# Designs tried in a protein design chat: VH-VL binders against Uncharacterized protein B0228.1. Part 31

Target 1, 207 residues: Uncharacterized protein B0228.1, of Caenorhabditis elegans (q09220)
Amino acid sequence: AVVTPSIENHKMENASVTISKVPISHRPRGFTAGSDSKKLAVQRFKLLISDFLSDAQLSKSIDVAAVGMHKGKSMDDILDDVYTRLRRTLSTKQISELAKAQKGLVEDLDEKSAKLVKARVKRMIVYSFDPAAEQIHKYATRPSMAFALIAETINERFVGSVKDLIRDVLTPKEYDIFRKHYHPHIFKLDNIGNNTEAVRTTTHETF
Key: E = the ipSAE of ESMFold2; O = the ipSAE of OpenDDE; V2 = 0.75 times the mean of E and O plus 0.25 times the DockQ between their complexes.

## First folded at step 20 (VH-VL; framework fv_utomilumab)

Design c2 (from z1 with light chain H33Y; at its last look DockQ between E and O 0.07; V2 from the best seeds 0.00; counts 0 for: pae E 14.4 > 2, placed apart)
Fold by ESMFold2, look of step 20:
Structure c2 (fold): chain C 207 residues (1-207), chain A 125 residues (1-125), chain B 108 residues (1-108)
Amino acid sequence: as target 1 above (207 residues)
Amino acid sequence: EVQLVQSGAEVKKPGESLRISCKGSGYSFTDYWISWVRQMPGKGLEWMGIIYPGYSDTNYSPSFQGQVTISADKSISTAYLQWSSLKASDTAMYYCARHEAYDYLWGSYEPFDYWGQGTLVTVSS
Amino acid sequence: SYELTQPPSVSVSPGQTASITCSGDKLGDKYAYWYQQKPGQSPVLVIYEDSKRPSGIPERFSGSNSGNTATLTISGTQAMDEADYYCQVWDTSRDHVVFGGGTKLTVL
């Protein structure tokens, strides 16, 4: 049995989430809903969020999410469904990398704190995507129409806002430890257009 | 009602060409994927390959790559399995099968929820 | 490539419980699917995602999957359950379909 990381799922009764929504009326005119939009969502995810997963793994994850959003499932349930399916497809190397990250997080924090850090990260993802999921549920006739809305939601400004929320919900120490073990391979925490970490690193190297 | 109706039995000689068909009805053909499965006499099921009719892409089992051609005509909701030169070892039952509703959305990772009735191909001198 | 193995045959008496196994490396990390094929007929899906039944499949059909082994279980086996049974997974590294070799269930 390989120990896999999990995020404790706490139901939050409050949230102040300021994120931009991508209205369905702004979907690119030249795209056919479905396959083209799913490929775009995969490409954007790899660019902005994580290149840890294969195209096939991401495609399946987006399918699960789109169906859940179309059916009006909570984002908590949708993420759990995605993880349950994804876990069954992870390679031995991917499992080892996730296990190593979890072990490092626990060693640098205690078991309780590591669990809470991951739960807080999940909370920010859930709150950020809830408005888009609600829009998809209200307006998409079929799960395939959700692909375009998902692809449009995964943009540089929105993803950057989620990354800022993750930084803000953790203490500086917690963030540094989470980043040490998860960034950039498992989860990209720096914004592509705002390369502040690279600027700081370059300054140290030149000095 | 979802149906997959295959073309009738074929009796052929080695070296002849053949195309068999699988017509889907009762659903949106281009939103679903079609696999071909071979079953040799007294043997098990062998996956041959899959076509994604919505964008006419294919993925073949290594055992069948270069041995057959899988295609579709979406205007008539029909998938095809084709040989340029049959061998006696091609004698088998051939099934088409559809991936469950929304299989286009889940990739190729869903069960075969509907199967055609099969096409018996006999190749003998 | 990924491979699945099944026993070639299983025999049970009517009313008894039949168990058909399917073995593969880390199979419990994959979803298993099961198909029934009666003589002269096309296959029919009987279990999906390890343990779920599609509509129309009797509750006496159940499934499990852990470690390296998935199991199709038929409780209260009836003569009409006599058939060939195939397990199936996806080889996700290649996006290919893999079938087991099949198991002939005999009810005598």
Scores: ipSAE 0.000, ipTM 0.455, lowest interface PAE 14.4, mean pLDDT 80
Fold by OpenDDE, look of step 20:
Structure c2 (fold): chain C 207 residues (1-207), chain A 125 residues (1-125), chain B 108 residues (1-108)
Amino acid sequence: as target 1 above (207 residues)
Amino acid sequence: EVQLVQSGAEVKKPGESLRISCKGSGYSFTDYWISWVRQMPGKGLEWMGIIYPGYSDTNYSPSFQGQVTISADKSISTAYLQWSSLKASDTAMYYCARHEAYDYLWGSYEPFDYWGQGTLVTVSS
Amino acid sequence: SYELTQPPSVSVSPGQTASITCSGDKLGDKYAYWYQQKPGQSPVLVIYEDSKRPSGIPERFSGSNSGNTATLTISGTQAMDEADYYCQVWDTSRDHVVFGGGTKLTVL
């Protein structure tokens, strides 16, 4: 009786990391509706997230996002819409840079692992923006209000939390590889504020 | 309906130039890549090269680099494969095939979901 | 250059299960695609991303990919399944498409 060893297919239980939704407690303050809010969103995006895209590209992307959020589209769909539009406007240089990053990521990991890493990153982004999208859908009566809420959402604290989340959902190796290939120009992963060099004032107690 | 329609069969002599075409319809032509694939009589599929019509960016198989030119006219949703000087060894069926534009952000390659009907090229003295 | 190796031919009786293999270095780390080509016809995608079926492809077609080998499996093989089958991958490092040599499936 040849006991065929039952290869127990250990279903790697996708540990659904229940990422605690950080409640965005910020009541929409007096929305200065208008062109200024969108500009602010663009500036904050460039400063805090990525300066890879031009102002025009970002402006248009924010338009798509704002409209999508206002209509109650899922953030996943919104990101896809933004990307679909954006890819048509990318310069050759931008494409080259993205291609280089992708190639490097695949070289250090593999095709499947690279895809999984990017998918995790995307999910964290979607997850982080979902509360903002819900607020915009609920409270934004005008597209201009959506811009204001987006601008308010894109702040140091929020962006920092997203970055931390990305770091936490990737292995250290994956994160390092991702950071290596997706240069700060493409994606600013380092928090600007943590360069507080603790000036350890070595108080030389002159004995 | 998505379609790739290729130009008709060609009979040529060695040394002649040739350009064959692949016209896309039923979709946004600039959102997809077009590859050319050679199949010699009774042989397997050989990837020749690819073009992204949106940017006119091309990449060639090493075996076909410098041997052919791939181009596209997005205004008429048409990709081209051309030879400056045909050889008898170029006798084959040539297919165009589309796949979704590479997602550089999320790193997804798509398969060849639609193929042209093929263009038979015969090069004989 | 990345290479894919397929057996030149596979034969099966009607109703039996056909298995066509595709071998490549660390192929399991890549997504494999499979195409069916009947005589005088263009190739048709039958499997994408190792195991996914396009719309219109019968459920008897399945795929797997692990280690160095991808496998196309046709359960309950029918006479109409007689064709050439090609595996394909993307070489992401070079943005090249790589086809296997093809396998002729004969339904005996």
Scores: ipSAE 0.668, ipTM 0.851, lowest interface PAE 0.8, mean pLDDT 87
ESMFold2 (binder alone), look of step 20: mean pLDDT 91; pTM 0.934

Design c3 (from z1 with heavy chain N59R, light chain R94K; at its last look DockQ between E and O 0.53; V2 from the best seeds 0.00; counts 0 for: pae E 3.9 > 2)
Fold by OpenDDE, look of step 20:
Structure c3 (fold): chain C 207 residues (1-207), chain A 125 residues (1-125), chain B 108 residues (1-108)
Amino acid sequence: as target 1 above (207 residues)
Amino acid sequence: EVQLVQSGAEVKKPGESLRISCKGSGYSFTDYWISWVRQMPGKGLEWMGIIYPGYSDTRYSPSFQGQVTISADKSISTAYLQWSSLKASDTAMYYCARHEAYDYLWGSYEPFDYWGQGTLVTVSS
Amino acid sequence: SYELTQPPSVSVSPGQTASITCSGDKLGDKYAHWYQQKPGQSPVLVIYEDSKRPSGIPERFSGSNSGNTATLTISGTQAMDEADYYCQVWDTSKDHVVFGGGTKLTVL
């Protein structure tokens, strides 16, 4: 009786990390509709998230996102659309920087692990922007309103929460490696607030 | 329908120059990479190099670096493989193959999902 | 340079299971792709990302990848499966494509 060893296919149970949706409690205040909202979104993005892209590239990306949100597209699809457009307009320098980051990530991890890390990061971004997208879809009657809501969404608190979420879903090692290769120029992962504590400790010892 | 159509068979002499082509259709040419693969008679597949038509970025296998030139004209969705001076040892089947453009943020390295029909190059004295 | 090693030939009887291996250093950390090439034809993708089947590829084709070895498995091998099979990976350190040496599958 040749006991065929039952290869127990350990179904890696996709632990659906039920990430508690942080309720965006902010009722859209009076949307100042216009070119100014989009500019504000661009500036906030550059300041808080990444200055890797040019203003023109960001402006166009925000256009795609706003339209997608307004139409009720999934954030995953929106990100894919944004990327599809963006990749066609990236400079050689930008491509090189991204390639370098990717290479480094794969070197420190491996191809599969790197892909998983990136996928997790993407999911956290999608998850975080979903509430905003839903609000835009529901309440934005004009594209200008979408821009305003995007601009409002991109604030220090929100961006901080996204960064924290990314940190929480990655292992410390993965996060460190990710941060190492995806330089603040590409992704501003450090919270602005932590730089103030380093300056306070130096003043007390000299007296 | 996605297609890669290569130029016809070539018969050349040593020392002659040659350019063969691979034309993509049925898809956005700039959204995919094109690789060239050599297969000598009765031998295996050898990767020669790759071009990113959207950026005109080209990379070569070390074995083929300086031996061939890979280029593309995105306006006509065509990739090229060129020799300045053919050798008898260049006698082989040459394939172009498509794979998705690498997503530097979210993507992975993709397989060759479509192949050209191949171009037979014969170099004989 | 990253290298992939395949057996030069594998023989199976019709209806038997064929296994073609591809070996490389830490190959399990990479995605392996497999191509079938019949005589006088272009290569055809039969397995990608270790175990995924493209549309139109029969279910009898499967793949796995762990440790240092990727395996293409053909269950219920048919005469039409006689071909050369190549494994392929990306060398991410150099952004180069690497093919195995190929395996000739003979259906006896």
Scores: ipSAE 0.565, ipTM 0.802, lowest interface PAE 1.1, mean pLDDT 87
Fold by ESMFold2, look of step 20:
Structure c3 (fold): chain C 207 residues (1-207), chain A 125 residues (1-125), chain B 108 residues (1-108)
Amino acid sequence: as target 1 above (207 residues)
Amino acid sequence: EVQLVQSGAEVKKPGESLRISCKGSGYSFTDYWISWVRQMPGKGLEWMGIIYPGYSDTRYSPSFQGQVTISADKSISTAYLQWSSLKASDTAMYYCARHEAYDYLWGSYEPFDYWGQGTLVTVSS
Amino acid sequence: SYELTQPPSVSVSPGQTASITCSGDKLGDKYAHWYQQKPGQSPVLVIYEDSKRPSGIPERFSGSNSGNTATLTISGTQAMDEADYYCQVWDTSKDHVVFGGGTKLTVL
């Protein structure tokens, strides 16, 4: 895994982007903790991730994430833990689709550029969730409260900011290729013509 | 401490079957791919195939497709290389080697970081 | 199928710099890895991802990769560096491993 600054890879010298702080809501006033909070967190996660994963797979992934955040684990470790648990439940069809996306990315970019693109996407996800993970560690007295805080954090504005960061950290060519192979069946990377009404309507209807 | 311990040397006749083993310890066995590599006497390294024990996902070199079977038993952290009918040309040293599991989402293709001690297979009349 | 070519042998005097090449079509677009195999022993990873050293590998081992050629370089070569050296890549379209033919390094 490449975790080095982008300027160390000669292909990444063509891309430099300023990363802005993702706005995050930290106050879930009036929000109900418990099983309903987990169901809400699942639906809010789908604003970023497609229906590629089942509700059961997402629920288990959120369990792992919530426990990790509550215990103060780093987001890097949490994402690795989530994937480790998730891969035990993937179907042969899901594995085939992930393998096809990876092979397409490598074919269109080459092995080195594909590794860097994935590393940067992962870093943006980590960067986006770090403040929420810190809040959850400090304030969630139980994992069930962590679900509520996760659900409140992942609103339409937050998801839009994460998608914008992913686009900004990649060159236009890298982004187009990543989107070609991962959108829409793994990550939801395009908003409908950047129409905020359509995106807000989706969030309003689901929650 | 990470170890890959292979089964002992074998002396066989042409036409006999054989299964050799590679037992992993000191790490989470299902988090790693295991490759088998042949080295004929005085020759270089030849990749035979690879298995991911977590999903029993396998790939074979075209030179070895249909010639051998690669399998694993994750309950005992062991990978296997198997011939249904040995040939004299199968006389070689056989290594197992691991690399971190191919993470289709975040990972990449990794080098082989640990190798077994080798199993010498001799096939002669 | 993707192929890697290495010279069969390289000779160097003690203390000099040894260079072992590995050639393949557009090899610079792939990560090259290098393994050392001493007589009667299993291979050991000495360079990965073109130029990175695993923990425990001496600083005199270095690597580079551009165009069609990857190079393993050993500065201040010692008698203990006598070994066979193999480059390795992935053929990512097939998830296949490819080894070079190997290079015998002799220190005389």
Scores: ipSAE 0.365, ipTM 0.701, lowest interface PAE 3.9, mean pLDDT 82
ESMFold2 (binder alone), look of step 20: mean pLDDT 91; pTM 0.941

Design c4 (from z1 with heavy chain T30D; at its last look DockQ between E and O 0.49; V2 from the best seeds 0.00; counts 0 for: pae E 3.8 > 2)
Fold by OpenDDE, look of step 20:
Structure c4 (fold): chain C 207 residues (1-207), chain A 125 residues (1-125), chain B 108 residues (1-108)
Amino acid sequence: as target 1 above (207 residues)
Amino acid sequence: EVQLVQSGAEVKKPGESLRISCKGSGYSFDDYWISWVRQMPGKGLEWMGIIYPGYSDTNYSPSFQGQVTISADKSISTAYLQWSSLKASDTAMYYCARHEAYDYLWGSYEPFDYWGQGTLVTVSS
Amino acid sequence: SYELTQPPSVSVSPGQTASITCSGDKLGDKYAHWYQQKPGQSPVLVIYEDSKRPSGIPERFSGSNSGNTATLTISGTQAMDEADYYCQVWDTSRDHVVFGGGTKLTVL
């Protein structure tokens, strides 16, 4: 009687990590001029997220995102739209850097695992920006308001939370490999040390 | 409707130059890669190389590196395969095929979803 | 260079299930695509990403990929399914396309 060992297919229960949506409680404060808000968004993005893209590339990307959010598009669609436009404007150097990162990721994980890791990262980004997009859709009556809200959304706390979320949804190994190949130039995954040099708003006390 | 239309059959002599074309329509030409595939009579499919028209970036199979040139004119949505000097051994059917441009951030390698009708090249003395 | 191996021919009776294999080192870690080519025609994508069907492809076509082997399965094989079948992957190390040698499917 050859006891065929019943290979118990351990159904890896997809632990649906119920990521609690951090409510962005920020009431739209005083809307600065649309052009200034967009510049601020670009600067904050470069500082906190990635300096891989040029100011011009980021400006156009933010335009696409702002319009998409205003119209109530899904963040997934918005990211795809941004990428579709962006890829046509990337320099040879930028393409080379992305290609190198992708190649390294695939070499360390394999093609399928790499795709899954990237998909998880994308999902976390989408998830994190969804509340902001909803607010923009609801409250932004003008594109300039959308820029202001985007700029407000891109702050240290928010970006930190996104980074933490990405870290938490990847295995330590996946995260290390991802971080290794997607260099801080492409993705600033490391906590920028507290060099909060206090932009001392020199409040010119008009004596 | 998405279409890849290739140039007509060619009959050439050894030593002659040749350029064949593949014109895309019904889609954004710049958003897709174009590959050339050789099929010798009664043989299998052989990948020759690829071009991304948006950047004019090319990559070749080692077997075809330096043997052919792949190019594109995005203004007319056309890819090209060319020989400077044909050999009898170049007698084959040549296909162009498209696949979605690789998304380095989110994407994966895509299949060839559309193929041209093929261009028969005959090289005979 | 990455290589894919297919049997040169497979024969099946009408209504029976045909299986065409494609073998490669750690092929299960890659996405395999399958193309059908009938005599005098261009290749047609029939399966992509191991098991997905393009629009217009009959449900009798299916695919799987694990270990070192991808398999194209045609259930209820019909005379019209007689063709050459090619598996294809990307060699990600070189960004090259790799085709299998092709399998001639004969419906007897």
Scores: ipSAE 0.523, ipTM 0.787, lowest interface PAE 1.4, mean pLDDT 87
Fold by ESMFold2, look of step 20:
Structure c4 (fold): chain C 207 residues (1-207), chain A 125 residues (1-125), chain B 108 residues (1-108)
Amino acid sequence: as target 1 above (207 residues)
Amino acid sequence: EVQLVQSGAEVKKPGESLRISCKGSGYSFDDYWISWVRQMPGKGLEWMGIIYPGYSDTNYSPSFQGQVTISADKSISTAYLQWSSLKASDTAMYYCARHEAYDYLWGSYEPFDYWGQGTLVTVSS
Amino acid sequence: SYELTQPPSVSVSPGQTASITCSGDKLGDKYAHWYQQKPGQSPVLVIYEDSKRPSGIPERFSGSNSGNTATLTISGTQAMDEADYYCQVWDTSRDHVVFGGGTKLTVL
C-alpha cells in the first residue's frame, strides 16, 4: 500500500476558521443585498487568490459552492461539483493554461510525484474549508445567506493560513516547482504584509 | 451501466470512404477522453489518437497523422474514426476506449477503464 | 517517442506463477497499466497505477514497477488466464498513449 500523507503527520495546528455563532436569520427586502455579498466574495477571491476566472465563472462557482455548503455536502464533493460546472465554461486559453501547468509539473517532477503534490494541495484546501463549510451549513438558513459567510471566510488571514499550509505540506523543491507553474497566473501563492491595505498578491483557487 | 457501443463490421473496397462510431452511455461524455486503437490481424494494440471533448481538439500518433480523422459529436455522446480513402492495409479491428479526464486541476493521466466491443473493418478486392 | 518492450510469449504450467515484464527507459517514474485480451474479446484492465487491482480482478493478479521494468505477476495460474497481456503508459511530454508489443501467456 502507498503511504499517504495525513493531516496529523503534517504537524499542523488545527487551522479551523470559526464563523460567528450568532444565527443568521433575516428576510432581505430585495435581490440586491444577496448580489452585494456575492460581489464581495468575487472581489476578495480575485484580490487574494486569483483573477484567472472571469466574474461570471467565479460567480457561478460561488453559487454551486454555497448550495453545497448549505446542504452540508463534504468539501471534496463541493469541489467536484464546482469543477464539473466550471469546466463547461472554461475558454480554450484557460484550458491550455491549466494543461500547461500540469504538464510542466509532471516534466519537472515525475508523473507520480506530481500526482502526490496535487493531492496534498487539494487536501490542505479541504482541511482548511471544512470547518467554515460546517458553520455555513449550521447557520445559513438559505443558500443565498451563505454568500456573506463565504465572503467573510475569504479574508487575508484565512487565505494566508491556507497558503502557509500548502507550503508546509510540500518539500521546498516540490513547492518551488509547483509555484513555478501555477503562480501567479493560476494561484497567487505569495503571502502579504500586515497593513490594512488591499492584498497585492494572492493565489488562484477554485471550489 | 457504462458502455461504449461501436458501429457494426464493415466490408469495403480500396478507395472507399468510411466512418465508424463509438457511442458512450451511462456516464457524462464530457468527463472522459476517447482514444482509438488499431489491432491488425494477429498483431498487438496500436494507439491511433485521442479526442479531448473539452478542448475541441485531437492528438494523433505520428503513424496515423494525416491517415485518419478523429472527431466527436458531444450532443449525441459519439466519437468517430474516419478514412477518406481506405487501403487494404487498413484491414483491422478498431477499438475505442475511454479514460477519465474531467479534473484538469486535481486529476492525473488515467488508464483505459472501458473499451468498446470493436469494429472489424475488412478492405479487400 | 517513448517505447515499451515485452517478451513475445511466456509459458507456465497450471498452478505456477507467471511473470510478464515490460521494459522502458525510467519506466519506474511512470504509472504502468496492464490489460488482458482473450481471443475474440476486447482488452480488460487488470492492473493500474503499477499495482492496483480493479474491482472484479482476482487477487492472483499483482504488479510492480521500479527502475526500467514493470512486471505483471499471476500466481496460481489457471487455464482462463491464457491471453495476450499489454502494458501501457503515457508519454506525458507528448500526451501520447504507448502500448507494449504484447505477451502471449500460454498455460500448458
Scores: ipSAE 0.389, ipTM 0.726, lowest interface PAE 3.8, mean pLDDT 83
ESMFold2 (binder alone), look of step 20: mean pLDDT 91; pTM 0.939

